# VH-VL binders against Thioredoxin-like protein AAED1, chloroplastic: the designs that were tried, part 19

Target 1, 196 residues: Thioredoxin-like protein AAED1, chloroplastic, of Arabidopsis thaliana (Mouse-ear cress) (q9zuu2)
Amino acid sequence: AITGASSGAGIGKGTADSLDTVKVLDLRGNEIPISDLWKDRKAVVAFARHFGCVLCRKRAAYLAEKKDVMDASGVALVLIGPGSIDQANTFVEQTKFKGEVYADPNHASYEALEFVSGVSVTFTPKAAMKILESYMEGYRQDWKLSFMKDTVERGGWQQGGILVAGPGKDNISYIRKDKEAGDDPPVEEILKACCA
Short names: E, the ipSAE of ESMFold2; O, the ipSAE of OpenDDE; V2, 0.75 times the mean of E and O plus 0.25 times the DockQ between their complexes.

## First folded at step 9 (VH-VL)

Design j1 (from i2_8 with heavy chain K59E T107E, light chain S30R; framework fv_ifinatamab; at its last look DockQ between E and O 0.06; V2 from the best seeds 0.00; counts 0 for: pae E 19.0 > 2, placed apart)
Fold by ESMFold2, look of step 9:
Structure j1 (fold): chain C 196 residues (1-196), chain A 124 residues (1-124), chain B 106 residues (1-106)
Amino acid sequence: as target 1 above (196 residues)
Amino acid sequence: QVQLVQSGAEVKKPGSSVKVSCKASGYTFTSYYMHWVRQAPGQGLEWMGYINPYSGGTEYNEKFKGRVTITADESTSTAYMELSSLRSEDTAVYYCARDITIFGVVEDYYMDVWGQGTLVTVSS
Amino acid sequence: EIVLTQSPATLSLSPGERATLSCRASQSVRYMHWYQQKPGQAPRPLIYDASNRATGIPARFSGSGSGTDFTLTISSLEPEDFAVYYCQQYSSYPLTFGQGTKVEIK
């Protein structure tokens, strides 16, 4: 993943500028500049494929089990999903996710971050195996959310990623763009990036 | 060998502007945030803002009501702070200070190297 | 904005004595730093992240605390330690400094 940079290159230069005008919605529907999520504190930001995704729900859960470590380090846990605030609220109700959740119904953050999309990277043998593993661990796909019209229209083949940023709007210290569905880093990599 | 050298003292009239320079040497200029901090005579330290010299991105203390502009020139390894619409209470020593790092996993957030300071006096 | 209140404002002590400086924040702070400033000089870093000594800082300087209450201790004052000490938080913008504690001879 993209965790380090050399002088004159690396993460942060174009990434922060790409997010300059991006807004997301909180669960009450208020627009919030995305950089406000880490302007005053460090945050681990997970970008889900969509709110019904079983692999994204598993990722959210393993990040949440480390929330105590993040809290002790002053680091916020944030999840952003492409969809409506109703879909985001359904996600929170079904998963009991203890971090902050925001909706990006127009995919503005995904486009600005240039996250991967495509059918061939969504339906891979590795993703299929991880879906099965997730089901055996008790996670479930929400098929209603997965097949809702706005989920499909807003890029049902959209991949996500993980961002560590802040304090400071330009301070993006780690970004991992998923190469395919279920492309999870070890949680220890995230903890090293946020909470070393 | 890391050094920040600021421009010389200035005397300004109210309503004018001042632009203070901070020349960096001995390190990769674009790899570290640059802060500006001021200190009025006999007073404490007041943070004004910073720049990311790699991206040009800035953050400002809202107390200056948009009067401050921080810029950087990579080709000369120089940061600048411009304060406009000067008032007598802007009389202060202005410091540039390097933050510890910009890139990678950054856990040590403090200003490790400071410039010598630039006295700006605003008087009629 | 997070307000940092340092106490005492002035600490008059002799060389060899122990100095204890307090910094209290108006709300919880994750990243608290200490700087030393001598007359006519720029501040220099002393303690970062509450308890870690910056490069080149002697072991007689130590920091402690978390949440809203932070302490800088100088275990045995040397002549060069008579200066003004500032705490500074880096947990939320705007970044803020305490008003300073002056440590003076006598």
Scores: ipSAE 0.000, ipTM 0.436, lowest interface PAE 19.0, mean pLDDT 81
Fold by OpenDDE, look of step 9:
Structure j1 (fold): chain C 196 residues (1-196), chain A 124 residues (1-124), chain B 106 residues (1-106)
Amino acid sequence: as target 1 above (196 residues)
Amino acid sequence: QVQLVQSGAEVKKPGSSVKVSCKASGYTFTSYYMHWVRQAPGQGLEWMGYINPYSGGTEYNEKFKGRVTITADESTSTAYMELSSLRSEDTAVYYCARDITIFGVVEDYYMDVWGQGTLVTVSS
Amino acid sequence: EIVLTQSPATLSLSPGERATLSCRASQSVRYMHWYQQKPGQAPRPLIYDASNRATGIPARFSGSGSGTDFTLTISSLEPEDFAVYYCQQYSSYPLTFGQGTKVEIK
């Protein structure tokens, strides 16, 4: 299925309300209301296409490089992926990501946030180049994770984004929906949103 | 200083229930999982379960067949372990132990701080 | 459940000697940890993730291993090291401990 979405600096009350019913899984399998992740704290939340995605891993890495700045500002770094708990654990093992990681196997958060999904937005010349660049920089895609059932069932075309929210469940101050694979904002933009 | 202080020793009759408390201090209570582990006299350690005080999520050792209930009170930074249908075999020192890991961080899934233990004696 | 088997059950040594403790898992495990327990005390963390010393743990303690075989080594026993040592896995639920190895003074 191909769905379109727009990118913006913020989201409305409707989107916030949609998130109220969304739960994600921590790495131990506990259900966490997604809005609780930023209920009492500010959080930078990166939504991955899937846990095997090389571009997602690159994004995770450049965000993690700024974790000290985030920590100093009392901002949590969070990554959410649409795979299983096992996939999430594999992701952390492979990437050594130091932020919080959650699984959303039902893609409930992706739907609520209306992230883009489609083949045309996944396979673009720009995305291809970024993939190559990521490989040149030492990042690798886990193809096994890429072909997991949940990823395959979604066609592997789910896009992610970046959210800055909290404190407060309804306090979503920044949202960037990826237009295509590898559509990363400058890290300074994220820092401005979360930590300025 | 991070510390866990447990309630005092209990003497219970078979078939009754016991509820042990574990008060946390020196850290953000909801940021860390809380485990319960017991140790029968002269024996090894047995994991009973844990709670995520942030979400309220729990995991139990099925060995206890639903007899164990772990709860947390954020307002008092206290975790509780209730064991029902007590048997003589439940005589043990019960420990609460903090998990050093918060939320969805994979590394350091170990129990870094322990309570002093609570002796529960089940006897007729 | 994953069964952890520690060996030996008891290790009798003198101060200054090297102690080698083994923990074998019934299946491959992640996040193997070691705890020390002294008489009348609660356990305390010793080694986490197979080879990392917990906070405040002396350098004479070391851990190694992967998969199903793990080892705790005390290079030179100090008087305060005589205790029971437990391995613990966090690979799957239920979490399980080994039966313990008692290191006692010869």
Scores: ipSAE 0.020, ipTM 0.585, lowest interface PAE 7.3, mean pLDDT 88
ESMFold2 (binder alone), look of step 9: mean pLDDT 94; pTM 0.956

Design j2 (from i2_8 with heavy chain K59S I102Y T107D; framework fv_ifinatamab; at its last look DockQ between E and O 0.04; V2 from the best seeds 0.00; counts 0 for: pae E 16.3 > 2, placed apart)
Fold by OpenDDE, look of step 9:
Structure j2 (fold): chain C 196 residues (1-196), chain A 124 residues (1-124), chain B 106 residues (1-106)
Amino acid sequence: as target 1 above (196 residues)
Amino acid sequence: QVQLVQSGAEVKKPGSSVKVSCKASGYTFTSYYMHWVRQAPGQGLEWMGYINPYSGGTSYNEKFKGRVTITADESTSTAYMELSSLRSEDTAVYYCARDITYFGVVDDYYMDVWGQGTLVTVSS
Amino acid sequence: EIVLTQSPATLSLSPGERATLSCRASQSVSYMHWYQQKPGQAPRPLIYDASNRATGIPARFSGSGSGTDFTLTISSLEPEDFAVYYCQQYSSYPLTFGQGTKVEIK
């Protein structure tokens, strides 16, 4: 659980400390301390609900569209999903996401960051509309990934968020926790946090 | 300029070990995976393994059944490949090759820079 | 492991001719790359992810394919293009190479 007071506009030392023990997997299966992702650089980290999620894919896409701005600012674009390495690789293959991708099969980062989870926050009228919009825009849900064991075991109701952190393990300057599926902030908000 | 410079040719006896070095320059050593690939005379390429110099994480081709050890020294930006219990069949040119970044740049999952190769000859 | 089979083993052509090299995988691969190797030299990247030219690679080189079947094409052979070409899969470990196609001068 995240404990501790917020420091300025950031999420606070407590959250950073909670992340100290969290490891994610790169596409090769190597364990990486999550905080190392922004230890020596600033990073925009998008946490997906799961690798098959259509709304997550849309989020990934609109973030990737701003990668040039991020690159110009020395900011890394990172996506973390609560699936297996195989799911992560499948996601990359399917979406051709222009950024870094990591797997968190144990949901350790999601727990540390206290992202919300639940059926009620996944299936909302607003989420439904956003899903439809996503489909109209050409994005697709991967149902096979959605029904994989690890996703199913978590009910598929895990929500994600967006983190801006670094340089420095404890330098978490922005966090947005999704209240429901498709709860995307304006991209300008993220750019302001990472690149202004 | 990004380059990988390998150690010189080796002549070894069967049963001995060889350690080949690969000095990296022109880039951040810990930011890229380092592969080792060998090529027997007149033959194709064979992947041996890789190291993540940042984490020290390694992966090996099981074909070598524990005979290969890949290490990295960040202070000298040098990767090493040690092959033990050498056999005549291990006679080959050994290459180090840089791969994608430590953080997994999705678009560049290939070996983009190669060392010049190190000939290892195993003979009685 | 994924086995990559290249064909033909040897391709004898003249400068200016079109070269077509094939690489077939024993199973579907997500990433296929091509390397060029000249005699006495280390391999160098040629094509990555099936169809992207590596840095500094001339436009006469192109790659295509997906799944299990991949092709490297040299539209018009230059004298410096006579070499051995290897395909390599990065879909799963262990990483594997094709046995190579030698493009030689006729």
Scores: ipSAE 0.034, ipTM 0.633, lowest interface PAE 4.3, mean pLDDT 88
Fold by ESMFold2, look of step 9:
Structure j2 (fold): chain C 196 residues (1-196), chain A 124 residues (1-124), chain B 106 residues (1-106)
Amino acid sequence: as target 1 above (196 residues)
Amino acid sequence: QVQLVQSGAEVKKPGSSVKVSCKASGYTFTSYYMHWVRQAPGQGLEWMGYINPYSGGTSYNEKFKGRVTITADESTSTAYMELSSLRSEDTAVYYCARDITYFGVVDDYYMDVWGQGTLVTVSS
Amino acid sequence: EIVLTQSPATLSLSPGERATLSCRASQSVSYMHWYQQKPGQAPRPLIYDASNRATGIPARFSGSGSGTDFTLTISSLEPEDFAVYYCQQYSSYPLTFGQGTKVEIK
């Protein structure tokens, strides 16, 4: 679709071009061109702030609740996080996330997609309230992952987003850049983009 | 011109320490990882570790962990490698090498610019 | 730790001949690089990500391979190509190098 963009053919071409050389790591450490994730199928791709983030773990869970709808539509669920493959494997072990998980230790996809970063959008009263709400709902921050030197080094102030793309490496139909930590879209918006 | 210039050769006694410097010029020092690699006479290359000059974060080869300390001084664009408790087997040429972590170039996970090398000789 | 084994250890050839160097990894790797080192000099990047030539590297150098088996080919040796060649993996820490293949004048 033409969500948040000008009308016309080739919407998303500039974004697709910025991703041409971007690669992410699978859980075994093998490099995968990011566009391979949606080359032959449509995918919902969630970009986490980091693998220890309680708000990102909550987002992963609410997307996973809709995995059956995505599967019925032939749509893959993918999560990408900034960090090492060790951190990605720990995330999968702790959360039991049923989608695909990839690591982006160099933040290449985040930079190419121009996701927001900054202390002032990471530590907000709204984010603090959402963290409290998440704890009341039973989600927990992994403090070890959150304060690992690699997480801080790789941009602990990094925000994420959600991408819907494919089939076809240039076919990006939806992109949402989080404005601050915990800036979740309604899941129905994502389902409309992927599965309508 | 991108350039890495290392400190001069050193002769050390067993049990002492050595600190090798690597001065970077011609690029934004904090945008690239800096690796240290050594080569014993007539032998191959051995990775020692890296530093992220932006954050100060490091990672070390377990073989050297506990004896090696890698640091960076952003104000002088200089990386340092200190190896303690020297043994005769530490006699080697020590290289610094820049790694590409530049945004948008994921294929550049290689060491593109190397310093000239610093010979450290450990002998009694 | 991923062990890289290069073969042959030494390759004795004449200028104009084709050189074929092998690097075998102890497990599958996605990122394999090649470096050239001449006596008294620091290593120089040749090939990155298995098949891409580094800046300024002549077309006679090419790389191929995937998984555990990688090859560096020099299609027609020039006098300046007699050196030691190292493969290096960047798929798993610690980063590791092969032991080198010396290409020397026959």
Scores: ipSAE 0.005, ipTM 0.445, lowest interface PAE 17.2, mean pLDDT 81
ESMFold2 (binder alone), look of step 9: mean pLDDT 92; pTM 0.941
ESMFold2, look of step 11: ipSAE 0.000; ipTM 0.452
ESMFold2 (binder alone), look of step 11: mean pLDDT 92; pTM 0.945
OpenDDE, look of step 11: ipSAE 0.023; ipTM 0.575

Design j3 (from i2_8 with heavy chain S55D K59E F103W; framework fv_ifinatamab; at its last look DockQ between E and O 0.06; V2 from the best seeds 0.00; counts 0 for: DG spot H55, pae E 14.9 > 2, placed apart)
Fold by ESMFold2, look of step 9:
Structure j3 (fold): chain C 196 residues (1-196), chain A 124 residues (1-124), chain B 106 residues (1-106)
Amino acid sequence: as target 1 above (196 residues)
Amino acid sequence: QVQLVQSGAEVKKPGSSVKVSCKASGYTFTSYYMHWVRQAPGQGLEWMGYINPYDGGTEYNEKFKGRVTITADESTSTAYMELSSLRSEDTAVYYCARDITIWGVVTDYYMDVWGQGTLVTVSS
Amino acid sequence: EIVLTQSPATLSLSPGERATLSCRASQSVSYMHWYQQKPGQAPRPLIYDASNRATGIPARFSGSGSGTDFTLTISSLEPEDFAVYYCQQYSSYPLTFGQGTKVEIK
């Protein structure tokens, strides 16, 4: 059985099978089988809610702060977001994220990993619905004014998670699925899974 | 690598209009807000408004609403600011300035790259 | 509209001295930034979100403050630091700048 504290070589096989046909895009637009990201090395893979999400940018920065520890253990830091390669490139330019970044515009990895999605997991569903309705009607508000004092999703209702996998395509040793926006594990939990 | 290059200085009569261009290079034009800020001689900085080049959305300082139009041309990576019904008080250096990101963390919303400025002189 | 009042209007100091610049907002501000402008040049970003140095800004520049009171400190002035400094709020439209503090050679 798969547990939150799993570290065995065979524990992630069912999850790894779900990813067998999943591809993501690199920043140049090339399709990459997602399992290639950890076939030859261990990787910490963060799945963002979207590339503009404040909370996801904070998680990315938090993980990047530990990149030296990951590098010393031979572990890659990877971020996948459910947007376009244009949005992924913007994320890299803005955050200076030092890990690898990939785009999954079709949400294929999110579907395969069964990450949570839905309006009800956003902090303020009333405000989120009003924003969504306005967007669907073709109105565009300046979200900066509306959210200058808040940390709120600027895009879709997709949630993410964190995966530790590799070396080896089938070697998934840790997976955590976010239940709601801002559902961060302690970084020490991630470091224990990747770098102990 | 990232740069904003503005059009040259202009001399205008009161009542006319001016259109200043700002050509972006070295980055993805549609991924960043573009602001316009002016500075009258010997005075401080005054925000005029911005455009989101991705969807064309704008926000204007109420002081200039009705006289200012900010546009963007994705095909040339160029933003424009047009100020109409010019007055002598509109004599200033006009700057374009890039915000960090259209998609971004709210705490990162500062103007990180500025154009060289365009002097617009309004005299009768 | 949030009014930003900088003090002093002018600081006359020598190289090596500490400069302390204040910015007071008419209302609480969550997002305060600082820019430096030299004569004939565009402003450049210096400090964002009260205390974070922008890319390429040396450690002698630091910022602090919250609410309505913000401070820029230059720990030991270099010749290139004699310029005008502006605070700018990004919490409410219209975006506004302070009137500037000129740091000049005594």
Scores: ipSAE 0.000, ipTM 0.463, lowest interface PAE 14.9, mean pLDDT 80
Fold by OpenDDE, look of step 9:
Structure j3 (fold): chain C 196 residues (1-196), chain A 124 residues (1-124), chain B 106 residues (1-106)
Amino acid sequence: as target 1 above (196 residues)
Amino acid sequence: QVQLVQSGAEVKKPGSSVKVSCKASGYTFTSYYMHWVRQAPGQGLEWMGYINPYDGGTEYNEKFKGRVTITADESTSTAYMELSSLRSEDTAVYYCARDITIWGVVTDYYMDVWGQGTLVTVSS
Amino acid sequence: EIVLTQSPATLSLSPGERATLSCRASQSVSYMHWYQQKPGQAPRPLIYDASNRATGIPARFSGSGSGTDFTLTISSLEPEDFAVYYCQQYSSYPLTFGQGTKVEIK
């Protein structure tokens, strides 16, 4: 059951309102309203399945490769994961991700954005192939992070997506909800949304 | 039939190293984590670490302070545990035990199949 | 690390009696497993995820609990049930076991 995926145009005010109550944690443990991440700036926000996910790390990498373009356009690169602050810090240490990283241990943002979750959207032949490809390209999953309580409780079924928003809390111009694990849009699509 | 067959008993001197093998059969070797657990005589169980044979990813119990190395050989479906700088306290039965992995996701991750154990005796 | 404390250390019972084993964690645990070990043998899985019987485990074995308190129950002891039982957590690294409860024949 691959359902709930959408891409392209901005989302309605209702979704934006749902995000108004959502807090994420920075690497120091400070609570940040998620909408503040794009209140005064435009941001590309990548939502990871979990901080140990190899496919998420690949996504982070190809977005980071375009950070110069984003910077030139005044666009912030942000990654949000559903793990703990420690997991987020470990992610940064391991990947050297140059964007901003936040933790959402309660999955509040994922729920507000109605990202897909399910076994059937995680275990697909396509996802399997993408995992293999990622390994062939040198990316690796962090298994310790994969075994963390919150990740395990979700079974790794939580999917992520990509959001382009701001300036302005209600200015959500692009949303890509992953249909399945490894459902990455072309990076050019993201650049068009954020930086064209 | 799923089986884990470990190497035979070892007698080692303090300061030396031991390498125990665990040969897997009856299943896809790279689809399951392999844990190592030891048990001193008359004592409980102690987790040492695991390896994902698919990518060689490992996690160790920090209590061993880098003395333990877990490896896997896909071609022979064999996992290895090497413990260096042996002490008398390392005298124990060492077990390998598998745990399930499905494309990087673990479900119902408990140690469902165990090797028969390998006694390692450290004595002067 | 998460410390698992099992009680009692030894449980002396007769065949047919009910056995209740406790495992208490130093902090909340999401995934608790139970293993049975007989003398001279490797441990085998008994209960996984607090309350699920492993393959081939008789119905007289049951598990319950959440948070920090977990219980293994043997409704009516059979002669082959006299063994050592270990709880094990998989909520955080390092993985840890309880010290074990020996169920012995009275």
Scores: ipSAE 0.015, ipTM 0.585, lowest interface PAE 8.0, mean pLDDT 88
ESMFold2 (binder alone), look of step 9: mean pLDDT 91; pTM 0.936

Design k1 (from g6 with light chain Q49Y K51S N52D; framework fv_utomilumab; at its last look DockQ between E and O 0.03; V2 from the best seeds 0.00; counts 0 for: pae E 14.2 > 2, SAP .521 > .496, placed apart)
Fold by OpenDDE, look of step 9:
Structure k1 (fold): chain C 196 residues (1-196), chain A 123 residues (1-123), chain B 108 residues (1-108)
Amino acid sequence: as target 1 above (196 residues)
Amino acid sequence: EVQLVQSGAEVKKPGESLRISCKGSGYSFTRYWISWVRQMPGKGLEWMGKIYPGDSYTNYSPSFQGQVTISADKSISTAYLQWSSLKASDTAMYYCARDLWFGELSLYYFDSWGQGTLVTVSS
Amino acid sequence: SYELTQPPSVSVSPGQTASITCSGDNIGDQYAHWYQQKPGQSPVLVIYYDSDRPSGIPERFSGSNSGNTATLTISGTQAMDEADYYCATYTGFGSLAVFGGGTKLTVL
């Protein structure tokens, strides 16, 4: 089983180079080089496990709560998920996420960033508790969305993370790779990285 | 097309060991859970446990924990159910089924089933 | 242990509506799935996520789930619908699958 880790601030040039070839899809299906998302601006980029994931939705929510702070700092809030364009659109419709949303159906960005994947990092007692807490807080998973063929074929065990990057394609100042499902950093840590 | 093909019927004596197999095809075998389900003669379905072939992570029903071993060989897209020492009470039909589990809560179902393996244990 | 309770048998005349119940503690908070098993055959999924129908399953099959009871409904029951029906759910954050005891549906 693959275990995740928190990388903290900064990534190697090799990772940045790996991202240069990665394309994501906007909500209209346009291919966007992922590095363009922070080429001319700073961005907080949240990578979801999948668009139906309750923990991912919670993450999206607590980041969105700080969007005003990010906006004031000229920082874009971005969410990337491994599903299809339709899944991304459904996510936006369901969550009303005000940040930018992109789809990475090929998981190219996840691979480039070396996010972990595995049952052991998805199904943990801690993750289970966090899922329960999320539900208690009113968040819900969309299982139908989560069980779309492309997501299912991936296995549903993909983990995400949070990236702070830009301005500049190679300017990655913060990366946190989720060790397990629901491994959210304190929002203050993100704000410190993006907006301090 | 998704297919689960199980090994043939087995006739065994008490105390013998046995391993039956379930081979998946038509899908990414390492991305789906495989569950084993027991059905004793004239009785209902009983979930025994499951394995994720990708990393061989296993879960067992409390009723079957320690009674059987579930394993997988992903190189040949095959899951196994095995007994170290069979009992007469192990006589049953055994099914494998593809299980969609993403580790969150209770929204999983068996969308594909093997044809079943009949195991008969008698003196 | 978590248990799902089904009536052991249900009888219905052709063309009539059959209802098979599955009772479990707060099963409505979970998703129920239904499987059909004909004699000598493997189970077949007929309803998933309480009410969704797999491709190939007739529209006369429907499902609901609320409170402590999930229900499989077969409208316009046909002779070919005679089978055993099992409800199922997962518990323990998906770590445990549970089947009901099964219901034999007889079409008279």
Scores: ipSAE 0.024, ipTM 0.640, lowest interface PAE 3.5, mean pLDDT 89
Fold by ESMFold2, look of step 9:
Structure k1 (fold): chain C 196 residues (1-196), chain A 123 residues (1-123), chain B 108 residues (1-108)
Amino acid sequence: as target 1 above (196 residues)
Amino acid sequence: EVQLVQSGAEVKKPGESLRISCKGSGYSFTRYWISWVRQMPGKGLEWMGKIYPGDSYTNYSPSFQGQVTISADKSISTAYLQWSSLKASDTAMYYCARDLWFGELSLYYFDSWGQGTLVTVSS
Amino acid sequence: SYELTQPPSVSVSPGQTASITCSGDNIGDQYAHWYQQKPGQSPVLVIYYDSDRPSGIPERFSGSNSGNTATLTISGTQAMDEADYYCATYTGFGSLAVFGGGTKLTVL
């Protein structure tokens, strides 16, 4: 259940328990328990592959396009990326992302949620096509961030996912784990989970 | 509507030069790759190379590198395939096709094809 | 040099399912595309990204791609489907395109 691609009924407290000790960093470097991000409000939480990733920047922009719908439903938009605070701040500056951004330099949230990692799911022909499509739409890879040592060693092959949770630390209503780079759900699936 | 219109059939002698054309319309010509594809009589399709008309970056199949020149004139939305000295083995149908590529990545998704230009080289 | 191998011909009766294979080392790690070419005509795209159909292509055309084999499947084959079919992919991180040798589909 915890590793499922979609959710709703059947997500158990076990997923929330896996996150109990996980902390992320805000843009100023303060440690925040990850469940605090949805304890008092519902949140859509996007987990990026890394802060330089063009595919993740496109996903972030598509979610942000729906921020008014989320705001009207009382739902926060949050992005978590593996990497440093400096990388997170560069992401915000370059993308003008209107949601909240947090860093997870130790990949603790990714490990707790069992997101996929590996070269074989990162460098696929299908991911190449989606990178090309993203460039056509004006999104750009930050190659400096993409080839930083910590990105290459740990985050460059890391896949992400999307979580819808809250209000309440244990209330996880949707989790989707990307199977490979660029494995995006239609944004309407996310809106159904958060804002229906 | 996306269209690729190629120049007419050519009959040539070995050693002659030739340039054939492919004019794109109905889309932003400079933002899409144009590939050239050879089909020898009774044979299959062979990719020859491509050009990005926006900056004239050109990439060739190893089998055709040095054998042909691919170029474009973006001011008239036209790509070209040319030979400095034709051989009888250049007798074939030549197609242009629209291709999608950004950076070094290409998926060779040929969604629009020209009508073909028959080139006959006989001594 | 990356090679794509197709059977030279496939014959089916009208209404039956035709299956055209395209063999290439690790082709399942890449996208495969399929083109239909009728005599005297330019190729037309019938399947892209392994399994997607362009607008205007009947649902009887389908595709799959895994391991070393991509497959074009035509269900309920009609006389109008008689044509040459080419698979295509790429190598060198997108530097090179490759076509298969083509398969002549005959509808008897």
Scores: ipSAE 0.005, ipTM 0.446, lowest interface PAE 14.2, mean pLDDT 82
ESMFold2 (binder alone), look of step 9: mean pLDDT 91; pTM 0.941

